# Designs tried in a protein design chat: VHH binders against NH(3)-dependent NAD(+) synthetase (nadE). Part 3

Target 1, 296 residues: NH(3)-dependent NAD(+) synthetase (nadE), of Coprothermobacter proteolyticus (b5y8q4)
Amino acid sequence: MNTAMEETQRIEQFLRKALVSERKHGYLIGVSGGLDSAVVLKLLVQAVGKENVLGLILPDRDTEKKSTTLARSLLEQEKVPYKVISMTPLLRHLGVYKDMPLFLLPTRGLKESIVRRFYNDYTKKLNKPVFFAQWEEPPTQLPYFYEGIAYYRIKHRVRMATLYYYAEKNDYLLVGCTNLSERLIGFYVKYGDDVCDVAPIAHLYKTEVRQLSEYLSVPEDIRNRPPSPDLIPGITDEYSLGINYETLDQILAGLEEGKTAEDLKQLFPADIVELVINQVKFTQKLEGKPYMLKRA

## First folded at step 1 (VHH)

Design g01 (framework vhh_gefurulimab)
Fold by ESMFold2-Fast, scan of step 1:
Structure g01 (fold): chain B 296 residues (1-296), chain A 122 residues (1-122)
Amino acid sequence: as target 1 above (296 residues)
Amino acid sequence: EVQLVESGGGLVKPGGSLRLSCAASGFTFSDYAAAWFRQAPGKEREFVSAISSGGSTTYADSVKGRFTISRDNAKNSLYLQMNSLRAEDTAVYYCAADYLGWLYEDSEYDYWGQGTLVTVSS
């Protein structure tokens, strides 16, 4: 990465040029209360002005209350117009919550404890972090495994549809908040949170997004939050991945620099290096969808 | 209008050297990652080397130690210095640029050149 100042200027110019090129009036952004969307929001305001940005906060039953509060606080601080639209009625109508009936549990802490015990059991049976096992045939019967996958994926896809509805209604471009770390390992929902018109931080590792967040004066309570898609109680990015972003990004940057698997195994545990390399290779195949026939 | 134009290809004997150039126009080249790919007759296009906007480089195992990728942002140019050339290096070489900095999958590159032929034979 360039210095934070230089990279910020570069991204702001990119955002202005995209708007002019597409002949659109502004940007629509989903704000989650997490780091990535906070950084993108600040970049949008600086690039095109607060009057040309619309924010959506799209909570559902499982969204941490603090996420919505932080998102709203940031949008109000930046004086960006926004709407809060609950996804719960739509997800309930689709029958999504029947797959994970958590309403019987009286506290969020208890819900998180139970979910984490279930994930720990899955990790033992799969002999690897759950995220990396989702595309493999399970070696044993796991109750609710496929229901769980469908449960969290539908949330991002419903949010994507909602974001596009409001973007098109306002003649705005939809901006995405996916970063390079997520892109390289496929840590996103295909046709969900990866879908956008403009992706201003998709070239930056998570650790680089953190550097920009400090330069842009993103509030410390957002910067210090563990990264989480906030889809399932208690499940953070690092809990799902079994690896922290500092280590992940060093391996990914090493691959970008031309380091071999053997070079990286001298610096990091061999099983983790192999897991990351295999995942990067698999993600390239995932991006080949939809499968299409070539003309005869 | 975005363009990438390759040059410097030609006929060279095994063990020889060639320097390929790619001239970029219609965009701010310094903001883009850039790469070289090649395609031999009857084979799929394969990755050769990439350089990020920040200057980090990556090489395919088959060319490590023999090829060097570099860029000159003042001249909006990308280069590939090819040394110790082998018959297996015979291919059409393409330059590619990607604003998002993706270095490993050719389908994700934003812009492509038309290619320049490199033939290594005696």
Scores: ipSAE 0.000, ipTM 0.111, lowest interface PAE 20.4, mean pLDDT 82

Design g02 (framework vhh_gefurulimab)
Fold by ESMFold2-Fast, scan of step 1:
Structure g02 (fold): chain B 296 residues (1-296), chain A 122 residues (1-122)
Amino acid sequence: as target 1 above (296 residues)
Amino acid sequence: EVQLVESGGGLVKPGGSLRLSCAASGRTFSSYAAAWFRQAPGKEREFVSAISGGGDTTYADSVKGRFTISRDNAKNSLYLQMNSLRAEDTAVYYCAASPFYDLWSSEDYDYWGQGTLVTVSS
């Protein structure tokens, strides 16, 4: 990417131009307490001013308490108007919390331990991280596998619906916080957190977003936090992926430069290179939905 | 250890008003959502009202238009202004806190006070 300063300026111009083009008054953003939404919030405030930004914090029962605290602190520091809206009543009404074995567990620590035990078991039986198996392998010996997938996906889709309700109510554009690393491997929920009107960091790798976060003075408590979708207790990005972002981004950038699988296998473990390449290829199928017939 | 302490309960005639207070013992309250629940003798605990750290509020239908929830984050305090009180409002009122807003189930709140009795009687 450009220098952090040049890239920040480019993104700010992009955000201002989108408002004018769409004849809208401001931006609505979901703030999670994670790095990506913190960077986007800072960019929005610099581009259009705090008075033209509205934040939503959308926790549910399984959200880390620190996530809400950090999101609220950042929004208050930036003096951006915001609302906290629990997703728990809606998810409970849909029966979401009754379908998973986690429903009756009394503490978050116990929930995290049990979730990680299931993920470890699934990883061993699938011989790959659970994320990569969700589209390819039938879960013949995996109890609660499909319930688990439905459990986390519905959370992002309910949040998406809530974000659009408030965006449209205020005549605002919905901004997304998905980055390039996530987009290329399909690490998002289709029709959930991938849905937005404007995606200001979708062209940047996760490691590049981290560089911007330093330039934009994102608090260290947020910058140094392990990336997590915060949908299932104990499951971080790197736990779900089985790969750290430093390695993932180097492989993805290498592919962008035209390096072959053979070139990359000289630099990284062969199984990791194959896993990433296969996932990039598969993500094209996710992008092609809904399947539509051509007019005769 | 007591995390939350309610006060302001008492005897009031129908149509009267009462203000309940809840003080958080030894910690910052501003990062948490807070709520009032009540429990009449022989009945289950029911939701009354909740407020986010940012001031967004929600109310049970039975109290909507009569009760007002508010907070003072600088004082680590939560309040419930009760107007137009009715005999059916008689209950022990509990203060609760959670990092989540708009929770209606008592099971979802992590911190609870000991309760304060409100009696509405002629």
Scores: ipSAE 0.000, ipTM 0.133, lowest interface PAE 18.5, mean pLDDT 81

Design g03 (framework vhh_gefurulimab)
Fold by ESMFold2-Fast, scan of step 1:
Structure g03 (fold): chain B 296 residues (1-296), chain A 123 residues (1-123)
Amino acid sequence: as target 1 above (296 residues)
Amino acid sequence: EVQLVESGGGLVKPGGSLRLSCAASGFTFDDYAAAWFRQAPGKEREFVSAIYSGGSTTYADSVKGRFTISRDNAKNSLYLQMNSLRAEDTAVYYCAAGLYWTEYTQASEYDYWGQGTLVTVSS
């Protein structure tokens, strides 16, 4: 990455040029209370002005209250107009919560404990973190495995549909908050949070987004939060991936610089290096969807 | 139910100033988009200024630099400070508030409206 200042200026120019190219007057952004959307929000305000940005906060039953509080606080600080729209009624109507009936548990801490026990059992049986196993041959012996995958994926797709509804209603571009680390390993929901018109940080590793957040004066309470998709109680990025971003990003950057698997195995555990390399190769195949028949 | 009541209108000379107030009952301004619209004799209702729950403000080009919108959520009131008034500012001024996503320049997006207060700018 260039210096934080230079990269900020480059992204701001990119955001302004996209508006002109598409003949739109503003941006719609989903703000989660996490680092990535906070950085993107600040970049948008600096690039096009607060009056040309609209924020949506889209919580559901499993969203941490702190996430919504931090998202509201940041939007108020930046003086960006916003709306809070609960996804819970729609998800409940679709029957999503019947697959994960956590309402029977009296506290959030107990819900997180139960969810993590299921994830630990699955990890043990799959011999790898659940995230990396989701595209493998269907194991009939794992109860609720496919229900769990459908449970978290539908949340991002419903949010995507809601974001586009408001973007099109206002004749705005939808901005995405996915970063390069997530893109390279496929840590996103295809046709969900990866869908946008403009992706201003999709070229930056998570660690680089964090550097940018310091330069942009993102509040410490957002910068210091453990990264989480905030889709299932207790499941953070590191818990789901089994790898922290500092290690992940060093492996990914090393591969980008031309380091071999053998070079990286001198610096990091061999099993982790192999897991990441295999995942990067697999994720490249996801870019080929939908499958389309070419004319004969 | 929800009610918006404007006050502060009157006759003023060109170059003068007026402050319009809008008092709300049945709700608070803290989660709403609030705006001022005006309607001049023989013309359609036009956007003047808006303020969102987060404090973002916007102005019509014709009033930018001369008018200032503000709110006091504790007093449940919306204000429009009008400076350097011109004959073309003569209109009935309306206070508006939206409960859902509000496109600030579109009158149709606002759920609640006041009865209006007349501002006449004349020598």
Scores: ipSAE 0.000, ipTM 0.102, lowest interface PAE 21.6, mean pLDDT 82

Design g04 (framework vhh_gefurulimab)
Fold by ESMFold2-Fast, scan of step 1:
Structure g04 (fold): chain B 296 residues (1-296), chain A 123 residues (1-123)
Amino acid sequence: as target 1 above (296 residues)
Amino acid sequence: EVQLVESGGGLVKPGGSLRLSCAASGRTFSEYAAAWFRQAPGKEREFVSAITSGGSTTYADSVKGRFTISRDNAKNSLYLQMNSLRAEDTAVYYCAAEFGYSDLWEPSAYDYWGQGTLVTVSS
């Protein structure tokens, strides 16, 4: 990418142009307490001013308390108006928590331990990280596998619906926080957190977003957090992917530069290179949904 | 889904002290910004003091140095310690809470309100 300063200026111009093109005066953003939404919030404030930004924090029963605290602290520091809306009543009403009943476990630490135990068992049986197996027909029936997939996907989709409700109520554009690393491997919930009107960091790898976070003076407590969708207790991005972003981004950038699989296998484990390449190809096919007939 | 109930109001002499309490039910109170407002006879509701979820406090000029706002998240409670009370402090005192950060001085910013507790300062 350009220098952090040049890229910041480019993104700010992009955000201002989008408002003019859509005849809108502000942005609605979901703030998670994670890196990506923190960077986007800082960019929005610099581009259009704090008075033209509205933040939503949308925690549920399984959200880390630290996530909500950090999101709230950042929004208060930036003096951006915001609301905190619990997703728990809606998810409970839909029966979501009945399908994955963690209420019997007395502490968050115990919930995380049990969830990770099941994830480790799944990884062992699938012989690959769980994320990469979710679109494949498993060789054996795994207990709670499909319930688990439905459990985390619904959370992003109800958040998406809530974000659009408030964006439209205020006549604001909804901004998204998905980055290029996530887009290329499909590490998002389709029709959930990928849905937005404007995606200011969708062209940047996760490692580049991290560079911008330092330039924008995002609080260290947020920058140093392990990336997590915060949908299932204990499951971080790297835990789900089985690969860190430094390695993932180097492979993805290498592919963008025209490096072959053989070139990349000299620098990284062959199984990881193949897993990433296969996932990029699969994600390109997934982007063709919904399936639609062309007029004859 | 939070309900607020004030207590501790009563009759007090000028120069006296009184402590108001506000008990919250529902989700953890520490997640809310909370405030005290008062309404004197024949006047509109006015801001007294607020405390954010992060613990930062703010006070109306008329009460600064005399009143102290505090919270006890373990007991899901908000307090207002009122010292050096004056006849002009006579009012119904309301506890208010908002889930988020807004204009803490504006009554319309608050989603949840108590029923009020009367404080009378008489000589």
Scores: ipSAE 0.000, ipTM 0.147, lowest interface PAE 19.2, mean pLDDT 82

Design g05 (framework vhh_gefurulimab)
Fold by ESMFold2-Fast, scan of step 1:
Structure g05 (fold): chain B 296 residues (1-296), chain A 123 residues (1-123)
Amino acid sequence: as target 1 above (296 residues)
Amino acid sequence: EVQLVESGGGLVKPGGSLRLSCAASGLTFSSYAAAWFRQAPGKEREFVSAISYSGDTTYADSVKGRFTISRDNAKNSLYLQMNSLRAEDTAVYYCAADTSWFGLDTEDEYNYWGQGTLVTVSS
């Protein structure tokens, strides 16, 4: 990455050029209370002005209350217009919560404990972190595994539909907050949070986004939060992946530099290196979806 | 289920004062932006005053300096203190909640509305 100052200027120019190219005057952004959307929000305000940015906060039943509070506080500090729209009524109407009736549990702490117990059991039976298992092998002994996958994926797709509705209603571009680390291993929901009109940080590793957040003076409360998709109680990025971003980003950057699997296995556990390399290769195949026939 | 209930309306002489209240159930005012709108006989509904999530306030030019919006988070209530009342302030006053701060003065942007309370200013 360039210096934080140089990279910020480069991204700001990119964001302004996209508006001109598409003949639009503003951006719509989903703000989660996490690091990536906070960095993107600050970049948008600096690039195009607060009057040309619209924010949405889209919580549901399982969203941590602190996420909504931090998102509101950041948007109010930046003086960016925003709406809060609960996804809960729509998800309930679709029957999504019948697959996970967590409302029956008396505390959030108990909900998180039970979710983590099932998650740990799945990890043990799959012999790998659950994230990496979802595409390679159908789990014959996990009768609610597919309901669980559908449960978290629908949340991102419903949020994406809501974001596009408001972007198009205002004649704005939808900005995405996906970073390079997530993109390379497929840590996103296909046709959910991976789709947008403009992706200003998709070329930056998570660790580089963290560097920009310091330069942009993102509040410490947001910078110090564990990264989480906030879709299932108690499940953070690192819990789902079984690897921290510092290690993940070093492996990914090493591969970008041309290091071999053998080179990386001297620096990191061999099983983790193989898991990441195999996932990068698999993720490249996802770029071929949807399958389309060439004209005869 | 969200309910907003206004109270405090009534008949008052020009130059007098009234305090309107709005009590909420099913939502907490400390977590939402809220506003007062009014509708005079034969007129469209118009913006009066709003308070954002963070406490920023805004006022219509016609009431600026005379009206004060406030909230009491412990009582989960929104207030409008109306001073130096004029005949032109005669209207049904509505409490509204849940919008973005840019939509504070925009009727279409509010999700929840009360039933209204009548304020009559006459000699």
Scores: ipSAE 0.000, ipTM 0.210, lowest interface PAE 15.6, mean pLDDT 83

Design g06 (framework vhh_gefurulimab)
Fold by ESMFold2-Fast, scan of step 1:
Structure g06 (fold): chain B 296 residues (1-296), chain A 123 residues (1-123)
Amino acid sequence: as target 1 above (296 residues)
Amino acid sequence: EVQLVESGGGLVKPGGSLRLSCAASGFTFSSYWAAWFRQAPGKEREFVSAISSGGDTTYADSVKGRFTISRDNAKNSLYLQMNSLRAEDTAVYYCAAKPYGLEYLDESAYDYWGQGTLVTVSS
């Protein structure tokens, strides 16, 4: 990455150019209360002005109250118009909460504790973090495994549909907040949070997004918060991946620089290096969807 | 929770004046376009006036020169100063807000609405 100043200027010019080229009036952004969307929001305001940005906060039953509070606070501080739309009624109507009922647990702390115990059990039985096992047939039938996968994926797809509805209604471009670390290992929901018109930080590793957040004066409450998709109580990015972003980004950058698996295994545990390399290869294959028959 | 609350409605004689206020809460009012719409008994709701986030104003032909829209972003408030009132101005007046200026005449484009305040012009 360039210096934070240079990269910020480059991204801002990119955002202005996209808006003019598409002949659109502004940007629509989903603000989660997390680091990535906070950085993107700051970049949008600086690039095109607060009056040409519209924010959506899309919480559901399992969203941390602090996520909504931080998202709202940031949007108000930046003076960006926004709307809060609960996803809960639609998800409930689809039957999503019936497949993964958490309503019988009296506190969020208890829900998080129970969810983490199941994730720990799954990690032991799969012999790898749950995220990396989702595309493989589990060696043993795990209770609620497929229901759990469907549960979190539908949330991002419903949010995507809502974001596009408002973007098109306003004749705005939908901006995405996915970073390079997530893109390379497929840590996103395909046809959900990966879908956008413009992706201003998709070329930056998570650790580089953190550097930009400091330069852009993103509030400490957001910068210091553990990254989380906020889809399932208690499950942060690092808990789901089993690897912190510092380690993940060093392996990914090493591969970008041409380091071999053998080189990286001198610096990091061999099983983690193999896991990341295999995941990068698998993620490239996702570009082949949907399967289509060639014209005869 | 987004809320718009109108006040200042009442009974006024023809030729008189009245000032409506709208208090906004739960969103960044200063970034929004704001407008006044009205609905007379037995008629459809119609556009009265709009003001951009930057302060640019627009008026319906029927009120141009008589009504003045203004805003106070520090107080999260929108105002409508109504002068030279006529019997035809009798209506429930609604405050509305939207994030940008396109379609400011289209009531369906406004995301936030108040409950309305009644203005009656009669002797």
Scores: ipSAE 0.000, ipTM 0.085, lowest interface PAE 25.3, mean pLDDT 83

Design g07 (framework vhh_gefurulimab)
Fold by ESMFold2-Fast, scan of step 1:
Structure g07 (fold): chain B 296 residues (1-296), chain A 120 residues (1-120)
Amino acid sequence: as target 1 above (296 residues)
Amino acid sequence: EVQLVESGGGLVKPGGSLRLSCAASGRTFSDYAAAWFRQAPGKEREFVSAIDSGGSTTYADSVKGRFTISRDNAKNSLYLQMNSLRAEDTAVYYCAAHEWPYFSETYDYWGQGTLVTVSS
């Protein structure tokens, strides 16, 4: 990455050029209370002005209250117009909560404990973190495994549909908040949170986004939060991946520099290096979806 | 600042082929969308083909299936392979670039052009 100042200027120019190219006058952004959307929000305000940005906060039943509070606080601080739209009624109508009924558990702490117990059991039975196993047949019967995957993914897709409705209603571009670390390993939901018109930080590793957040003076409460999609109680990025971003990004950057698997295994656990390399290769195949027949 | 220089133009018979090249100097070309345009005497400059920074391509209906645009970012170069040439393809061909990674309606940088003549 360039210096934070230089990279910020480059991204701001990119965001302004996108509006001109698409003949649009503003951006719509989903603000989660997490690091990536906070950085993107600040970049948008600096690039095009607060009056040309609209924020949506899209919580559901399982969203941490702190996430909504931090998102509101940031939007109020930046003086960006915003709306809060609950996803719960739509998810409930789709029957999502019937298949994964956490409502019977009396406290959030207990919900998190039970969910993490299932994830730990899955990790033991799969002999790898749950994220890396979602695209292969489990070797044993896992209760709620596929229901859990569907529960997680539908939330991202419902949010995407809502974001596009408001973007198109306002004649704005939808901005995405996916970073390079997530993109390279496929840590996103296809046709969900990967869908946008403009992706201003998709070229930056998570650790580089963190550097920009310091330069842009993102509040410490947001910067110091564990990364999480905040869709299932207790499941953070690190819990799902079994690896922190500091390590993941060093492996990914090493691969970009031309380091071999053998080189990286000198610096990091061999099993983790193999998981990351295999996942990068698998994710490249996902870029070919939807699969389409060549004309005869 | 980006400077574009075309080459590869010449005289060719109908049904023949030519490959045009465009060399970029100055800033790294890999961040740019690039395109080929052409202009016949007494006519408006018309779009031929474009390629974005990621390698996605688009073509004018008049050249689809006959022309192929490509790029080599390591060599800061853009190419246009022209097959099954027709008399109506006779024009000065211009390389163009825009400091934007995706397709654009406007281009900031233009080459001087290279003449392609299709006749016996």
Scores: ipSAE 0.000, ipTM 0.157, lowest interface PAE 20.0, mean pLDDT 84

Design g08 (framework vhh_gefurulimab)
Fold by ESMFold2-Fast, scan of step 1:
Structure g08 (fold): chain B 296 residues (1-296), chain A 123 residues (1-123)
Amino acid sequence: as target 1 above (296 residues)
Amino acid sequence: EVQLVESGGGLVKPGGSLRLSCAASGFTFSEYAAAWFRQAPGKEREFVSAISTGGYTTYADSVKGRFTISRDNAKNSLYLQMNSLRAEDTAVYYCAADLSEYWLTGPEDFDYWGQGTLVTVSS
């Protein structure tokens, strides 16, 4: 990445150019209380002004209260107009909360405990972190495997539909907050959080987004939070991936520089290097369009 | 029966002050974001000021530093303190409320509206 100053200026120019090219008046952003959306919000305010940005906070029953509090605090500090819209009624009406009986438990602590027990059992039976196994056929002894996948994926898709509704209502572009680390390993929900009109940080690794957050003076409470999609109680990025971003990003950057698997295995555990390389290869297929029949 | 009723409008000289009130009834006002809009003769309804459920405020550039929005949830009331009034502030003033905790984006975002109170600034 360029220096934080140079990269910030480059992204701000990109955001201004996109509005002109699409003949739109502003940006709609989903603010989660996490690092990525906080950085994007700061960039939007600097690039186009607070009056041309609208924020949405889209919590559901399983969202940490701290996430909503931090998102609201940041939007208020930046003086950006925003709405808080609970996803819970829509998800409940779709039957999402009924199809996973363990999520009927009354306390967050109990839900986190039970979820982590299931994830630990999955990890033992799969002999790899759950994230890397989700595209493989599960053994018949993994109860609720497909229900669990459907449970977290629908949340991002419902949020995406809500974001586009408000973007189109205001004649705004929808900005995305997905970073390069997530894109390269497929750590996103297809047709969910990856769908947007403009992706200002999709070229930056997670560790680079963190550097940018320091330059932009993102509040320390947000910068120091463990990364989490905040979709399932108790499941953080590192818990799901089994790898921290410092290690992941060094492997990904090494691959970008042309380092071989052999080179990387001298610097990092061989099993981790193999998981990441295989995932990068698989993810290139995920970025494709639907299967479409060519005209005869 | 949901109602928003504005009061406090009237004739005032340039440089004068007025305080508008909006009384909410038939719903739990403390759960609603609230705003003031105005409509001058022959013009479209424009945003003046908004206040969130948490008390955060925003203002149109034309009124910043002169107007102050506030709420009293115990009295189910919204207020607009207008100072240093100008002829250009002459308009019918409307209060509005919406259940969503949000900042005002436009008049189409508000579910409930009052009937308006006329403010005339002239000699």
Scores: ipSAE 0.000, ipTM 0.179, lowest interface PAE 14.7, mean pLDDT 82

Design g09 (framework vhh_gefurulimab)
Fold by ESMFold2-Fast, scan of step 1:
Structure g09 (fold): chain B 296 residues (1-296), chain A 123 residues (1-123)
Amino acid sequence: as target 1 above (296 residues)
Amino acid sequence: EVQLVESGGGLVKPGGSLRLSCAASGRTFSSYAAAWFRQAPGKEREFVSAIYSGGSTTYADSVKGRFTISRDNAKNSLYLQMNSLRAEDTAVYYCATDRSFYGLWDEYEYDYWGQGTLVTVSS
């Protein structure tokens, strides 16, 4: 990456140019209380002014209260107009919460401990982190495996639909908050949080987004939070991936620089290197959908 | 269908320069890693240079300082500027792109290849 200052200026110019090119007057953003959306919000305000940005906070039953509080606090600090819209009624109406019957557990801590117990069991049975196994046939029966996948994916897809409704209602562009680390390994929900009109940080690794967050004076409470999609109680990004972002980003940057698998296995565990390389290659299949028949 | 078409090859004297072009259809270079490989008569295919989705570049030791890889996203084209050419640079040059956002040095990691363009550096 360029210096934080140079990269910030480049992204801001990109955001202004996209707005003019599309003949739109502003940006709509989903703010999660996490690092990526906080950085994107700061970039939007600097680029186009707070009056041309609209924020949505889209919590559901499983969202940490702190996520909503931090998102709200940041939007208030930036003086960006925003709406809080609970996804819970829609998800309940779709029957989603019946797939993960956590409603009888008396505390969030107990829900998190039970979820992590199942995740650890899945990791042992799959012999790899659950994220990387979701596109493969499990070698053994995993209770609630497919229900769990459907449970978290629907959350991003209903959020996508809500974001587009408000973007189109206001004649705004929808901005995405996906970073390069997530893009390369497919750590996103296809037709959910990957869907946007403009993706200002999709060229930056998670570790580079963190550098920008310091330059942009993102609040420490947000910068120092463990990254989490906040979709399933207790499951952070690194817990789901089995790899921290520092290690993941070094492997990905090494591949970008032309390092071979052999080179990387001198620096990192061989199984992790193979897992990441195979996942990067697999991600291309996600981009090839839908399958379409060619004209005869 | 992804297609890559190379051009710009030809006969050049030692010390001369050539610019190779690779035009892509069916995908954009700006989103993917792209590379140049070459194969001399009777030899294995070897890596020359790559440019990755983020814009970083890498070069084989034999061409560092002499060759420059670049792309033009508006034209969906990849280029290899070759300066100070030597007899050992004589080869068929291939444009290749990976399905991912990162290419690798191994030729088997690239899914799409052009047909090649011949570069001959006189004796």
Scores: ipSAE 0.000, ipTM 0.140, lowest interface PAE 19.7, mean pLDDT 82

